# VHH binders against q99177: the designs that were tried, part 30

Target 1, 341 residues: q99177
Amino acid sequence: MKRGESQAPDAIFGQSRAFALSDSSVNPDVIEYLKSVRQEALRTNAISIKNHMNLQKRTRHKSSMYDDEDEGALKRHAISPSLIRLQRNVEIWVRWFNSVKATVLTNAYEFTGYEDETLDLLLLFLKNYLEDMPSKCTTVEKIISVLNQHSFPEKAEEKEENLQIDEEWAKNILVRLEKTKIDSVEDVKKVITEGDKHELVGYNQWFQYLINNEPQHTTFHEKITSKQLWVLIKYMSNTWIKEIHKKGRHYRRLQDWLFYILVHTPERVTAEYTSILRDLGKKCLELIQKKPVEAHENKITLPKEMAELNVEIPAAVENMTITELTVSVIAVNYGQKDLIE
Key: E = the ipSAE of ESMFold2; O = the ipSAE of OpenDDE; V2 = 0.75 times the mean of E and O plus 0.25 times the DockQ between their complexes.

## First folded at step 13 (VHH)

Design n3 (framework vhh_7b18_3; at its last look DockQ between E and O 0.03; V2 from the best seeds 0.00; counts 0 for: pae E 16.7 > 2, placed apart)
Fold by ESMFold2, look of step 13:
Structure n3 (fold): chain B 341 residues (1-341), chain A 129 residues (1-129)
Amino acid sequence: as target 1 above (341 residues)
Amino acid sequence: QVQLVETGGGLVQPGGSLRLSCAASGFTFSDYYMGWARQVPGKGLEWVSYISSGGSTEYQDSVKGRFTISRDNAKSTVYLQMNSLKPEDTAVYYCARGPTQIWSDEDLIRAYEEAFDYWGQGTQVTVSS
């Protein structure tokens, strides 16, 4: 027989080890409570926009401490190679970015809802799909009964339509319908025309959403509000830009999201929002100068949607990193050129 | 499974130095903040230092300038170099795994015990004549 236990950790850290997720001896409800308390503490402090803005103001007031140094010595400090690289390339990189932004905003798919006639066809297809299912649960039968209340246009007049609707679409709609109380055709129409109604709140929900989903232009139209965009920019500044720069586990996905956030950041912003962008730009510059990375290790790649729009990365841009693009865009497009001078 | 093993503790005279090491396994080390905390006799746990996945460091005021945290991602190891040791540094020192993401250093410090989810068994550091 095998007998053995560690004595020291259980005496002092037994409570902490008992809270580890892999410890099956801990009640699952206690584990969920501890996760909730930890996430709420992080969420509460991270969303305090007032505290973050006040901290940045205090940092700006401290810059006068460098006036005690020898002025001649300050003049002799060489400009970093990373800053020189930015100065040389910023115009080309931003010009390319502006071209990509225009292509995405003009040509990328944007769902704006269905016309009534299209909705009727979708409802009819859904009804036929559900009626043709080999096994029908109570929910499916209720949805069919609701759809039977709807007056559909004559099918003979629609036979010349050359529309093909994917059965996978109907399956996905059914999954969403099962999560919703359905009492009328209008409820079914609402599910069809509206995306997932789940609202993302707080850092953990947004982080999980971003790492599990590719960015798309339509997401910024239908799911991400203007307020939420600025929350994401703050998450980038405080945490995610460091992960991107060091090539952390989700760095590729996070850089794709940063690219789309830059594309969808409004061209005209208030002084308060400009300050938020400036803080992100300062963080990017700090990272570039403190830990310069070789461009080939962290060079920008195109998100899937941009590649499908035939956006190309020209030779002049091929070694740019997303961190370098970010500070360049902030400097040029948002009037913060002193960051790179 | 996640394991953190501290080494390098011992007995030293005031003004001496020690270097603690923490070998980590069972997770992608480079994704996580790592840190040190200590259990001072007669007091609760207090944070000592942490290092981000990208190498940014923070220190409690009482050890700033005397202690240096570092990491070697290739060896999955976190170090704490402790110089100019004082009797009040006497404690059991614990290595701990932090989160992958934080909002600010202030937030992490305020919730240090909750934010660090796995802890080693500790190594004793004693500073006395």
Scores: ipSAE 0.000, ipTM 0.117, lowest interface PAE 21.3, mean pLDDT 73
Fold by OpenDDE, look of step 13:
Structure n3 (fold): chain B 341 residues (1-341), chain A 129 residues (1-129)
Amino acid sequence: as target 1 above (341 residues)
Amino acid sequence: QVQLVETGGGLVQPGGSLRLSCAASGFTFSDYYMGWARQVPGKGLEWVSYISSGGSTEYQDSVKGRFTISRDNAKSTVYLQMNSLKPEDTAVYYCARGPTQIWSDEDLIRAYEEAFDYWGQGTQVTVSS
């Protein structure tokens, strides 16, 4: 690690980024460094589902016989406008998604830990944040006291002013600090540098985590196991997708997570996992069909990290909803084309 | 800390009745679904019943008409009244904390193992002549 390149603080499990990489105050060299860090592909032992598209040619045996002309009006089940839209746009949407997926997986920042200098800056920021709090509990006072015992580098204050660290980071860290016995600066460092290793269990814990944390590539790589990923997909399918579609209280955050979940879903999956994805696709499709007009009002947005990676939404995708994208990705990438036919 | 403590299990004769109680603490009880599941040794967990925060109830087909789930939010307690007990009802019964959000019955049943996050230690129910 070359002397002086301060690593930009990145989120660990349960944490938000300290600052946006796109911030003008961020050293370009740091940005370049972060972009250069290649993430190891999640080795998922997923069994390749050989799409046996057995196109069984339904030989229409024209059994000619019984002429009963009952003009039963072939109610041409008019394909729903929503389905027509999906059929027309699915290729474009999936192409875009795949490009974004490739970009995220290739160029997203891999957190390898904080450099000492960066950590000192974070500590300083945290200290200042806590000191500026209008009301301080005993715990906060203790943390401040501990931080005051730390010797900060002479130039740290100047650097801190320029770093523009996100206040939300400090809030999240404080929550963790309050749950931890803090006796030394080392304890604080540990809380900052170590993600919560506790595996989240159950819908409630995961929901709270998602609504309070922005999705990041590093979270999926380091903290979310394959099993947990599928649990999240199930939660999306069962409850969260409805919240997203109706623009509930947390719909934006959940939408961001769904996007990341899709990005981090393995390309090759077992039949079992395919079934889970199919269920999600079906749920999305049902929602789209029930309220197509409302769906169009819920346009896709990009998570912050994707924006930092210079991911753009082209005009052809601008009116796409996350539910439409989800169906499209599942239909095309995972061989579930019948969802859109 | 979230705690769930089951009581009321025991030995009963076929056709008898038991009332299970689950005392909950460490969370806002009224905001959560609560449920009962049972497990026979060597078999998987089977959901028995759940009750929403609003008081809507659902039962497994095998216990419909015999079991009644209820809750007392003031006491942070969920109950399972078990009537007309059968030998097939013999199992360890567990109380569980469910989600805070509304689930469809189908979805909750399908994903019950993932939806519930805290479990009690269980109480043994034995139905034997």
Scores: ipSAE 0.054, ipTM 0.598, lowest interface PAE 2.1, mean pLDDT 80
ESMFold2 (binder alone), look of step 13: mean pLDDT 86; pTM 0.874
ESMFold2, look of step 15: ipSAE 0.000; ipTM 0.230
ESMFold2 (binder alone), look of step 15: mean pLDDT 86; pTM 0.865
OpenDDE, look of step 15: ipSAE 0.013; ipTM 0.264

Design n4 (framework vhh_vobarilizumab_d1; at its last look DockQ between E and O 0.22; V2 from the best seeds 0.00; counts 0 for: pae E 14.3 > 2, placed apart)
Fold by OpenDDE, look of step 13:
Formats: C-alpha cells, structure tokens, sequence
Structure n4 (fold): chain B 341 residues (1-341), chain A 129 residues (1-129)
C-alpha cells in the first residue's frame, strides 16, 4: 500500500493536490475540472466574492409618515440556539475538518495499479477459485482455459499464501468477467485492472452504491467523476441530508459519504458549484433550525479509512453533527458566511 | 420554504395558445432541472417537457413541435409555451424541480415521477371548443 506522497501545494492550482495529475489512475474528468477551476479562478478576481456580500445594501425604503403607532413589537428575531451554537463552534469545527482533509488527501492510499507480480497473484487466486467451484458454466470454463494459458511464476503459489485476497473479490470479478468477452489473459487482466467502469446513472443507482459501499479516497479518483461529485452533492442536498438528520435506516453510511464528499470537494469552485454548495448549506441549516437534534444523538463518526489514518475526533468536536459540520465548512471554506450570521 | 407556483392556465379553444409560468423560490433555481407534468382527468401524471440546469430540453412525443419549455434563471421562473392546443391537452399542469444530469433527463421520461424533489400545486388548462 503506497502511501500517497505528500504533494506540496501545486503552484499552478494553488491547492494541495489530492492526486498526482500524471497518475494514470487519476480520472481525466477530475483533471479537466481542476483546469476549469483554475481558469475560473483566474477570471474571477477575488473581488467578486467580496462584492456579493456587500450588495445586500438593504434599500431602506423610506417608510412614509403614516403615524399609525401600531407598536409592531420589534420581534427581535431571537437568534436560534442552533445558530448560536454554530457561531461559537464554527472555527473549531472547520479547523479540525481542514486538518482531517489534509490528512486524507496527503496520506490516503492511492491505488496506482497492480504491479505485474501482484496481478499474477490475483490471476492465480482467481484461477484457483474458479477451478474449485462446484458448478462451472461454459463461461467459467472458458475463463479457466484462458488462465491456464498464462505462465505463472514458479514462486507464485508460495506468495499467494501471504496475500490476503478476499473470496468476495473473486466473486465480484467473476460477475464482471461474465459480462465481458474474454478471449485472452490480457482481457482478464484488463477486467481486473480496470475499475468497474460502470457509470452509475440516476438517483437510485447511486443510492444503492452509497449504502452498500464504504467511502474511500480511491473511490473519488477512480469511480467518481467531477460531474458525478456534484450530482452526489445535489442528491445530498435534496434527499439524503434529511435521512441523515432524522437518523434514518442508512444515516451512518450516508453521513460517511457526506464527509468524504466534503473532503474531496475542491477548495476553489466556480460560482455555479458554489451555488450548489450553498443550497446544501441552506438545507442543513434549515434542518438544524426546524428540528434540532441533540448532539449526542447524532454525533459525527469516522469511516474506517480515516481510522486507519489515525484520525481522531477531539473532545471539541465530539458532539458535532455532520449537518453542522457541513454548514460550517460551506460557510467558512467557500465564503458563505451569511449562512451562519 | 421551497415553493413552486404555477400560473397561466385557463380555457382556450382548439388551435389556441397558452403560456404557463412557474415561479420558484426557496432553492437555487439555476442548479435544478425543471419539468412540466400534466394530469388529465382519469389519467396518470405524465411528463410533458423537461429542461436541464444547462438548458437542454426534452419533450414528450405528444407535444413535440407544439410546446416549448424555457427558463429564466434571473427571475427563477420556468415557462411552457403551448401552441396548437388540442382537446387532449386538457389537464392540470404541474411544475417540478429535480436534480438530474443531462443523461438522466433523457432516461427520466419513463420513470421521472420519482426523480423530482419539488412539485407545484398545478394550473388547469382546458381546451374546448
């Protein structure tokens, strides 16, 4: 497991790269997106973000003199307790988040492909698995035949014992192989090396994927395109955030995904994407205000990968909800401070 | 609060024209795909037209060439220009908002009802001689 080399902030993009652009495992769409963000950043003078904050000059409509003394009680819109909590903790929460983000992007495992030796071991494991199947369809027999044509290294069997390969992996690969025309060992290698390129389309497919898969850093490079990332953010905003907030059936998994989505959201985004994030922030804020969830009931949890990276939840953020974090991150990192003011 | 408010419905003669409007509030209109649905008496709700956040449009076969969907993001308003109206176009027309990729909009026509997040209350269009 090659720990991602700590890449210094890329001078070109002005941000730490989550991945080496030269890495073949990097989704081209992500690269394109980053380029687009750069271009946008060059066009959008830092001044425009500031000006959107000032232009809400409340045109003081000159209240005409009609004297009716109706003591309209200045309903001092009592700042909701939830908003006060956000205001008090936002800096701490965002600081922690940014630290975690940096850790994940710097230290998370980056899959750069299988070495030839590892690939041979995987092929051997697959071969053995298929040969041991009690019932073999014609497709399986064909695959076995193809694998038998491959020359395995003499010591491959000894090394296989040391390789912790999950049988579930073989099952999943088999499903993919059955859908692919396999004429050679190279075809099998291609299926193994080429991530499930099945593009998930639609809310239902993505939902099923999220609830059945734990988020990983590599997933955001191999499986999730830049466009898809924003689709997921929209889905979070419109539907899944409610599920998270009310602690629905899949709230933990969805929470983990939301966290990773935030981690992998670019630091610099276009106005369009900012708007999408803002919507997410607004939805979170709305939920927090309408139905405050006690922090102890829905505190943030960390995915397994983060635990492996020795990420900890300090006491200061222990009672933080993912919804609160989301609002905080959007407010601070993406210049949407009005959400918490 | 998210609101979609339809307007512009009414009684029109066959061959006539109507323009429906849907005023949106409570969400970032420009980031959402929008659609018009209709429900005729005794029938199910069906997709009439859709428009992505990027401006790509799609139409039901029954209205293609007669209806035009458009949006004004500055006004947070969705439009449906209906020309050459027919008695079979009589229905309550609903505005809907959802999140789709361009590809999803194309596929959504068959099962799109489940993909929209927000719905208006509808506006009645009656085409009668």
Amino acid sequence: as target 1 above (341 residues)
Amino acid sequence: EVQLVESGGGLVQPGGSLRLSCAASGFTFSSYAMAWYRQAPGKGRELVAGITSGGSTSYADSVKGRFTISRDNAKNTLYLQMNSLRPEDTAVYYCAAGIWSDEELIRAYEEALQTFDYWGQGTLVTVSS
Scores: ipSAE 0.005, ipTM 0.277, lowest interface PAE 10.8, mean pLDDT 77
Fold by ESMFold2, look of step 13:
Structure n4 (fold): chain B 341 residues (1-341), chain A 129 residues (1-129)
Amino acid sequence: as target 1 above (341 residues)
Amino acid sequence: EVQLVESGGGLVQPGGSLRLSCAASGFTFSSYAMAWYRQAPGKGRELVAGITSGGSTSYADSVKGRFTISRDNAKNTLYLQMNSLRPEDTAVYYCAAGIWSDEELIRAYEEALQTFDYWGQGTLVTVSS
């Protein structure tokens, strides 16, 4: 709760989706922060490129030699070209991933609560939205009455002229307000602050949520509990990783979610959770070895939020698939290196 | 690819016993919560018994003390031992599988048709003389 401040753009407005900026000026402090992040990313990419060039040369030579070794019982124990490619690149790919993970966990927007000034602006714009409604039921009139009792500071009114309300945010808040007993401004503030508490249950609800929503860092803070993260990892292992690998209907969106799930998987895990990750790694390895994907197909792409953070895909990484990244991360970061040996 | 295949149904006299089996393939059986549902003629599908991936069991009131759900993770098989069978137990019995946390599991049982990931074809149990 005490982290209501951020070094990213829109620090005053914890969820930029609630307001649209009408002024194009950018806070100078944010500009200096972005310069430092850019310099860090350039250094990381340079190191990765150098190491990858050496590994790519050796991988190509081995791969050409073994491209007809996929039949019979011996192929279960022989090193396939796909596994050799994995072994040659795993360290570079994981190093890049770790830099991306650090960038997302450090720099991506995270809703931690509203500052009082931002909350006052949200209340003011909500009041104005409700007052502009063409037909008002008794509940809406009660909410307006409660909001009219709140004294809005002069600062909130001055900033109002630069901002516009997100209509969908306002509609969502109203639906939740109608479900709640509202007696005071504090009740309205509580509804705004707590967010949506509807819990998703089961494969179909989670699948529909994932295909209809882009992954964001703040979602793993606000919506997805630690136990639900492990349910999603099991769905990946059992179903979605196959759809990603064969480029099924929703493969790009599921790929983006897999990337974010890996970013948000805890660094320290119990033996039980390690076993869950190992199952996913084994499925990825099975898919890579059984039906290899050419390097120019299923290339990893950046989820939208990562691209907005100026994460880049260096040449050494650009032909990696998410399936290859997944088994690499599990092998290296979670002590499962026997998967790739 | 995923398959749940029920077996062990048949005709039994009142007071008799049957053991149903559900053979599972195409997924990591030990990670799934499993359940038995039944559908009597002209009625909706109802929960009979459930078992979590961790082994905790739940039963409908109508079958408590008579039915026992169990699983064998080494054989990828779910079982339902049905004792003291009554004519009202006559139904098609379905095996179901879902991935949930323990906290989600009670809700998943209540919302069966919309939340379980996989279902079997069913096996008929008839209790009559």
Scores: ipSAE 0.000, ipTM 0.295, lowest interface PAE 14.3, mean pLDDT 74
ESMFold2 (binder alone), look of step 13: mean pLDDT 81; pTM 0.818

Design n5 (framework vhh_4orz_3; at its last look DockQ between E and O 0.01; V2 from the best seeds 0.00; counts 0 for: pae E 23.1 > 2, placed apart)
Fold by ESMFold2, look of step 13:
Structure n5 (fold): chain B 341 residues (1-341), chain A 129 residues (1-129)
Amino acid sequence: as target 1 above (341 residues)
Amino acid sequence: EVQLVESGGGLVQAGGSLRLFCAASGFTFSSYAMAWLRQAPGKRREWVALITSGGSTDYADSVKDRFTISRDNAKNTVSLQMNSLKPEDTAIYFCAAGSTPIWSDEELIRAYEQAFDYWGQGTQVTVSS
């Protein structure tokens, strides 16, 4: 995957802004230390996002109906200002979304493995943790023996002393190591690199994961399978989109996840999957029409990773909500235009 | 507290020129599209000129080539240079600001006039025959 000329943080430890993270397999302090070593060079992921946004301002939807409230024209008893707003803006909103999607899919970080220096730090921390355990079974002694055969550079020992690594990370790695036959340090490296592959099952596990983790592009490569993506879309349709629309307790985090789900939804989908998307679009439209959004209310904000990629919300779309974006994307990109007619 | 304050209106002979100014405060001026509208006696308010946050301009057909809209984001001002004035240009001129895209299509602008978030009190322009 292309990363421009910049160095990017590791995906397993790539949960930025550590003080909001509670995933025990991610240690933000290690990430910050390792980022400081790697960030001495200038990070450049720049593409001309502003040029794409300026070009999109010239495109406007001209298929509007005859009057201010569309009174009586299609036998719509509501004559909804919210529907007129969608019809007026759908083209520019979707064009902006497609440029954001291209930027994320092209430029966002994807974990491809640790650099050797990073692996040495993690191996050294794991070794020290295992050596300090009060009770060591034969398996732990075997792992220590394997790690003792690895030659750690002087830099790794020096840097490990200058950082704190979350012992819960080491505990979780040990659990995975105990399930694997370990004959060499390369086996330990493989376990560390694979990350936590525990599959989340059911609404409560996914909800807890989402509210405790920021969405990132690499998560959709590493943890969320195509099957699980559609499960999340169903949860959005059934439950979370209502919480987002009325600013429920976790609405900001769920909004960010919805944005990323839309970015990672495949362009070609089966009839079954199209029906799932249509259900979400219908729920979005229902919410927009029954509880209209006033100007400047519930407007979309960028998830942290998108902001770091220099994605910006131009003035032309700044008052769009994620609910409006969602129905717009489903209508245009997935052939469900009758939702907004 | 948001304010749009127009100035520069007055009496002028047909064929003459005036420059209107609108001073803006209390909002992020550079993020807003700015417009001039006018209302002649006994008529509905009509669109005159628009300048987007990106600097693109458009004009009603009746004033095209005679009027020029410009903005100064450093001073939070928008201006309207009016040349070759006609008695038909006599009106109260209003400055308006909107965050929603305002397109050059006059029908859509008229249909969504309430999308302008802020309005000035207006300045009188009178063009004598």
Scores: ipSAE 0.000, ipTM 0.092, lowest interface PAE 23.1, mean pLDDT 72
Fold by OpenDDE, look of step 13:
Structure n5 (fold): chain B 341 residues (1-341), chain A 129 residues (1-129)
Amino acid sequence: as target 1 above (341 residues)
Amino acid sequence: EVQLVESGGGLVQAGGSLRLFCAASGFTFSSYAMAWLRQAPGKRREWVALITSGGSTDYADSVKDRFTISRDNAKNTVSLQMNSLKPEDTAIYFCAAGSTPIWSDEELIRAYEQAFDYWGQGTQVTVSS
């Protein structure tokens, strides 16, 4: 079993791929089928994120009070060249961002579930994986027994010969299955379809998830709750933004996530949430001012999904960093203009 | 192995005082925010107090001015001085560690319950009327 490269969640499945599509051993017919499903899904499921942003109109409480204390530290010394750059480009950058945001929210694929045929294939792959396990616990045996009761389509068996299950996917599913009472194939299907609702707890788990998974629009709908979004923003503000800025080991992935976080940040936020964004903006600004990125080495890159949506980086945005974008978006879209003044 | 071990809980009369301790091991203590949370019977776990890695403190409104959180980085301990205890303070008190250095408003802190990396087993505090 080739060590299944931790495949980024597939846009088709909204989850980690059960198999590597790029693997030469993958049956072309399966690939074609999956492509077909994807195309159909893309056509049918262009569901506008408009519905999830019904964040309750909580009343603009003018939290005037918290502005006073931390005024001291940002001695806005002499208009740094970096600040001038922000001032000059902020409108262009934000316009572009808003365009991208609109594109993603309108056109990005939303996983609405597995088709029955796809699910059957996954079940079959899972079955095979479990049967091939050298040691089987009682739970595994039970799951195998349940799966053996399922009538798999004849076509599924023919397609099986060349598809290897992603071991990591299978392991993850197995962990979930072990935690669930499995009495029927429907229970197994439910576990597979409910996605890894494993609630990520804590900084480390989130960090590991982010670095091992590409951001996708679907992830923000299925896995990341509103509350969790703000947790991630705080993690960005406090820790990850530094790694991004200094081009740490995982800077690219984290950058992509930050981009998607910004895209999926609600337009209307409470004063409290605004404060969190402001803090992120301040941190970005501080980093920009302290260590200007020479030659824009940390220019913005597009996540894979955005590229698939034909998002382009215009010349005016080509040298923009994610930190600059973050400050700009926060300044303009969330009324924090003083960050760039 | 990461461990958080709470101590100092017990039975106390209303108006009395207790001091809880949490001893941490297995991680870089000085880099983590520490928090106390509590869970009363039949109630949800609630945030009580927080101290950031930098030493900034925050408190739930219900315990403000009565409770004091402090940390000793040299000893890898966090403490909660609880004064003027009330029957409503009866709960299991948990020590938690989070790698997030800055905490925002109470709602977010509540949300951060899920963001703590490490938890103790808890210590029972009972305040009798």
Scores: ipSAE 0.000, ipTM 0.233, lowest interface PAE 11.3, mean pLDDT 76
ESMFold2 (binder alone), look of step 13: mean pLDDT 81; pTM 0.823

Design n6 (framework vhh_8emy_2; at its last look DockQ between E and O 0.06; V2 from the best seeds 0.00; counts 0 for: pae E 12.1 > 2, placed apart)
Fold by OpenDDE, look of step 13:
Structure n6 (fold): chain B 341 residues (1-341), chain A 129 residues (1-129)
Amino acid sequence: as target 1 above (341 residues)
Amino acid sequence: QVQLQESGGGLVQPGSSLRLSCAASGFTFSSYAMHWVRQAPGKGPEWVSSISGSGGSTNYATSVKGRFSISRDNPSKTLYLQMNSLRPEDSAVYYCAKGPEIWSDEELVRAYEQAFDYRGQGTQVTVSS
């Protein structure tokens, strides 16, 4: 299975960095273009911040989604048909999920870093940005000094002008650099290459990011820390799962994210984290019981990256909802069987 | 809803120039790559040119390279195709197309068949003496 190349979503291009170009029927010119797009996207890792700020201005989504916290006690009444369905299918669904999880974790593309040329251009951009600062602290001066020791390729300046790198990227990188001991250009490169896993803070920023970006395996390594993963799970549990279940405006995107979140949830978790998962499971179960969704109305869909990995949905899983899958995975994989009993 | 409207086509003589425009609406224009695809009578769709969301990256089919130039104005949400040194073989309906978020082999093949995710009604370009 040829590993699909996937990287963090790029807001400038509105495209994923994941491409499957193995088909011989594809025009080589198109392939070249796509490679170019990919390369450009790699050069502009900073695009996510600008889009987040602009999106925050637009989506004053009225907080109305928070009001229906009907903490209705999971009255485990009489075995609901929905529960029976879960009980019957949970093993099959979880088996499939585990298979998919294994496939994604094994075969999905991982960003290994910038090409040297791209990195040099980023360094040059950073250097110029810092040099143009009206006020420079000692740290900035040190970084400039370090960067001045680097030999930049010929015509790098010409190439830099074409990269359209957002200054916000430089600002963010600077913040990280200021927190890091910088003694060499390699240190700067390291900071750039490691990415900014803490870039997104708060519910709104994450929400905007999720609804505007396709989930990718690489995102969970580059953008989402272990701690942030659990924050996302909490957001899912508290708010987004309702949106998914009622097929709100962004239900499909959120569903895809939930799937990826599940895929990237560690197999071994502490009691605290188990509790968080359990809460998510309970919320899902509550929704299923309150308003059973007909299987044909909200079938699970595969994220695009998974399709690239040739992941298929068997007939036995075709009518499964993401909410049902979530409950099932939590019940079986994380020892919360009582949720479905 | 995504809407694309092509304009600027017409009947011209060989060697002449023509500029096509595509007005886009219903999506964040600058966030997506845009494409030109053409279809001649009796032939399948042919990819012509592409441009990234920011406009920083462009590419062209071998058949039009050096003669055509793709550009975009993101504030006005307009895509352009400057066509120079037109040839009779350039005669076709030209479509503006929106690119997908993720490119797969299947999507690329489909793009050749269906002119990507979204396309307009097209504009006729006829090059004849």
Scores: ipSAE 0.009, ipTM 0.223, lowest interface PAE 8.6, mean pLDDT 75
Fold by ESMFold2, look of step 13:
Structure n6 (fold): chain B 341 residues (1-341), chain A 129 residues (1-129)
Amino acid sequence: as target 1 above (341 residues)
Amino acid sequence: QVQLQESGGGLVQPGSSLRLSCAASGFTFSSYAMHWVRQAPGKGPEWVSSISGSGGSTNYATSVKGRFSISRDNPSKTLYLQMNSLRPEDSAVYYCAKGPEIWSDEELVRAYEQAFDYRGQGTQVTVSS
């Protein structure tokens, strides 16, 4: 029997997260109904719990002259506690993940283009910025001449008079316009409307981008192509998952990116892509088994956008790590269940 | 913000009945087990009764079984305790309490130390002749 610290008889509600019931009793009726309560709560997994003191485990070493292995049944070899934890929790963790994925894909902001009035305003900003430049090369003058062909509605001109130009936006657009053949205002509109895709090449540029930027749903629409997603998954498998698991310098940011990569990984994948996911899952399992993490250590946190969407971490998920989530999602959603069996 | 407000206590004679109510707000009421706990002066809190989030499972302390009945109305977010055949030893401040949402498989469940997240202000029940 583990002896815990008893609370004073006049315990003050609201001063502690919980209170001890009735002195000197382990009431089996309460325990049986707490088990029933837990089963009902697991059916509705939108529930969260407060932080819980991690109990120090001291156990008497139990040994006997004879155990069940000697009765002719081949017992399973000693199974990692981390693997048992995965096997027991994988279904509820993936069910939660799937609900989060649906929330992000349905409700998160996604840039889909500008309204015509907003686009006219942006064109006017760009035109005025270029006209006010102190010196103009031939390319800039050509862009100005193209913009002069466009008729701006009075509403856009009135709004521009009351607004301030974001000069960094204008400089970025100009750099992209200089790399594009511009023959009409529609070419300028296309550059303004399309995001800054395909600018990042190679491991070092992606690493710097990830550590300096929080993940957002719209990034996977505007900046990251489908092929680049799989490159990022390979970088996760080869390098970043180890940094996450050992709590390296950028582990929280990389964890947030891994979460979003999982959210945006397609549900239908080729055998080649399944193999890439399997490699990541195997690496996660290897790390979990070599360096087990306590339930309260290295627990998952929500990326900022998910928190703003009112995504919540229920109690059954609260102590999960991102490495545990990753192997669970790969095992269940991508048919790789042998990883955890 | 989680809020629990008990009401319905009072001064009554032995053998009387009272019905306690607990109004809940600030959380998804139907997802949590709810409990009644009482505390007499100079004594520790004593569990009285519990009801599951759906209302499908109930249980009672031996001292009140057969006399008290716990219920909930999830649409109105209200917990009840019907107290019949009241005795002087039932005199206490009665609190409703919100139980934990989900216990992790990796958490150890020991006695009562992990049972409840929040309680209300309490309502006094006094049974005297």
Scores: ipSAE 0.000, ipTM 0.295, lowest interface PAE 12.1, mean pLDDT 71
ESMFold2 (binder alone), look of step 13: mean pLDDT 80; pTM 0.817

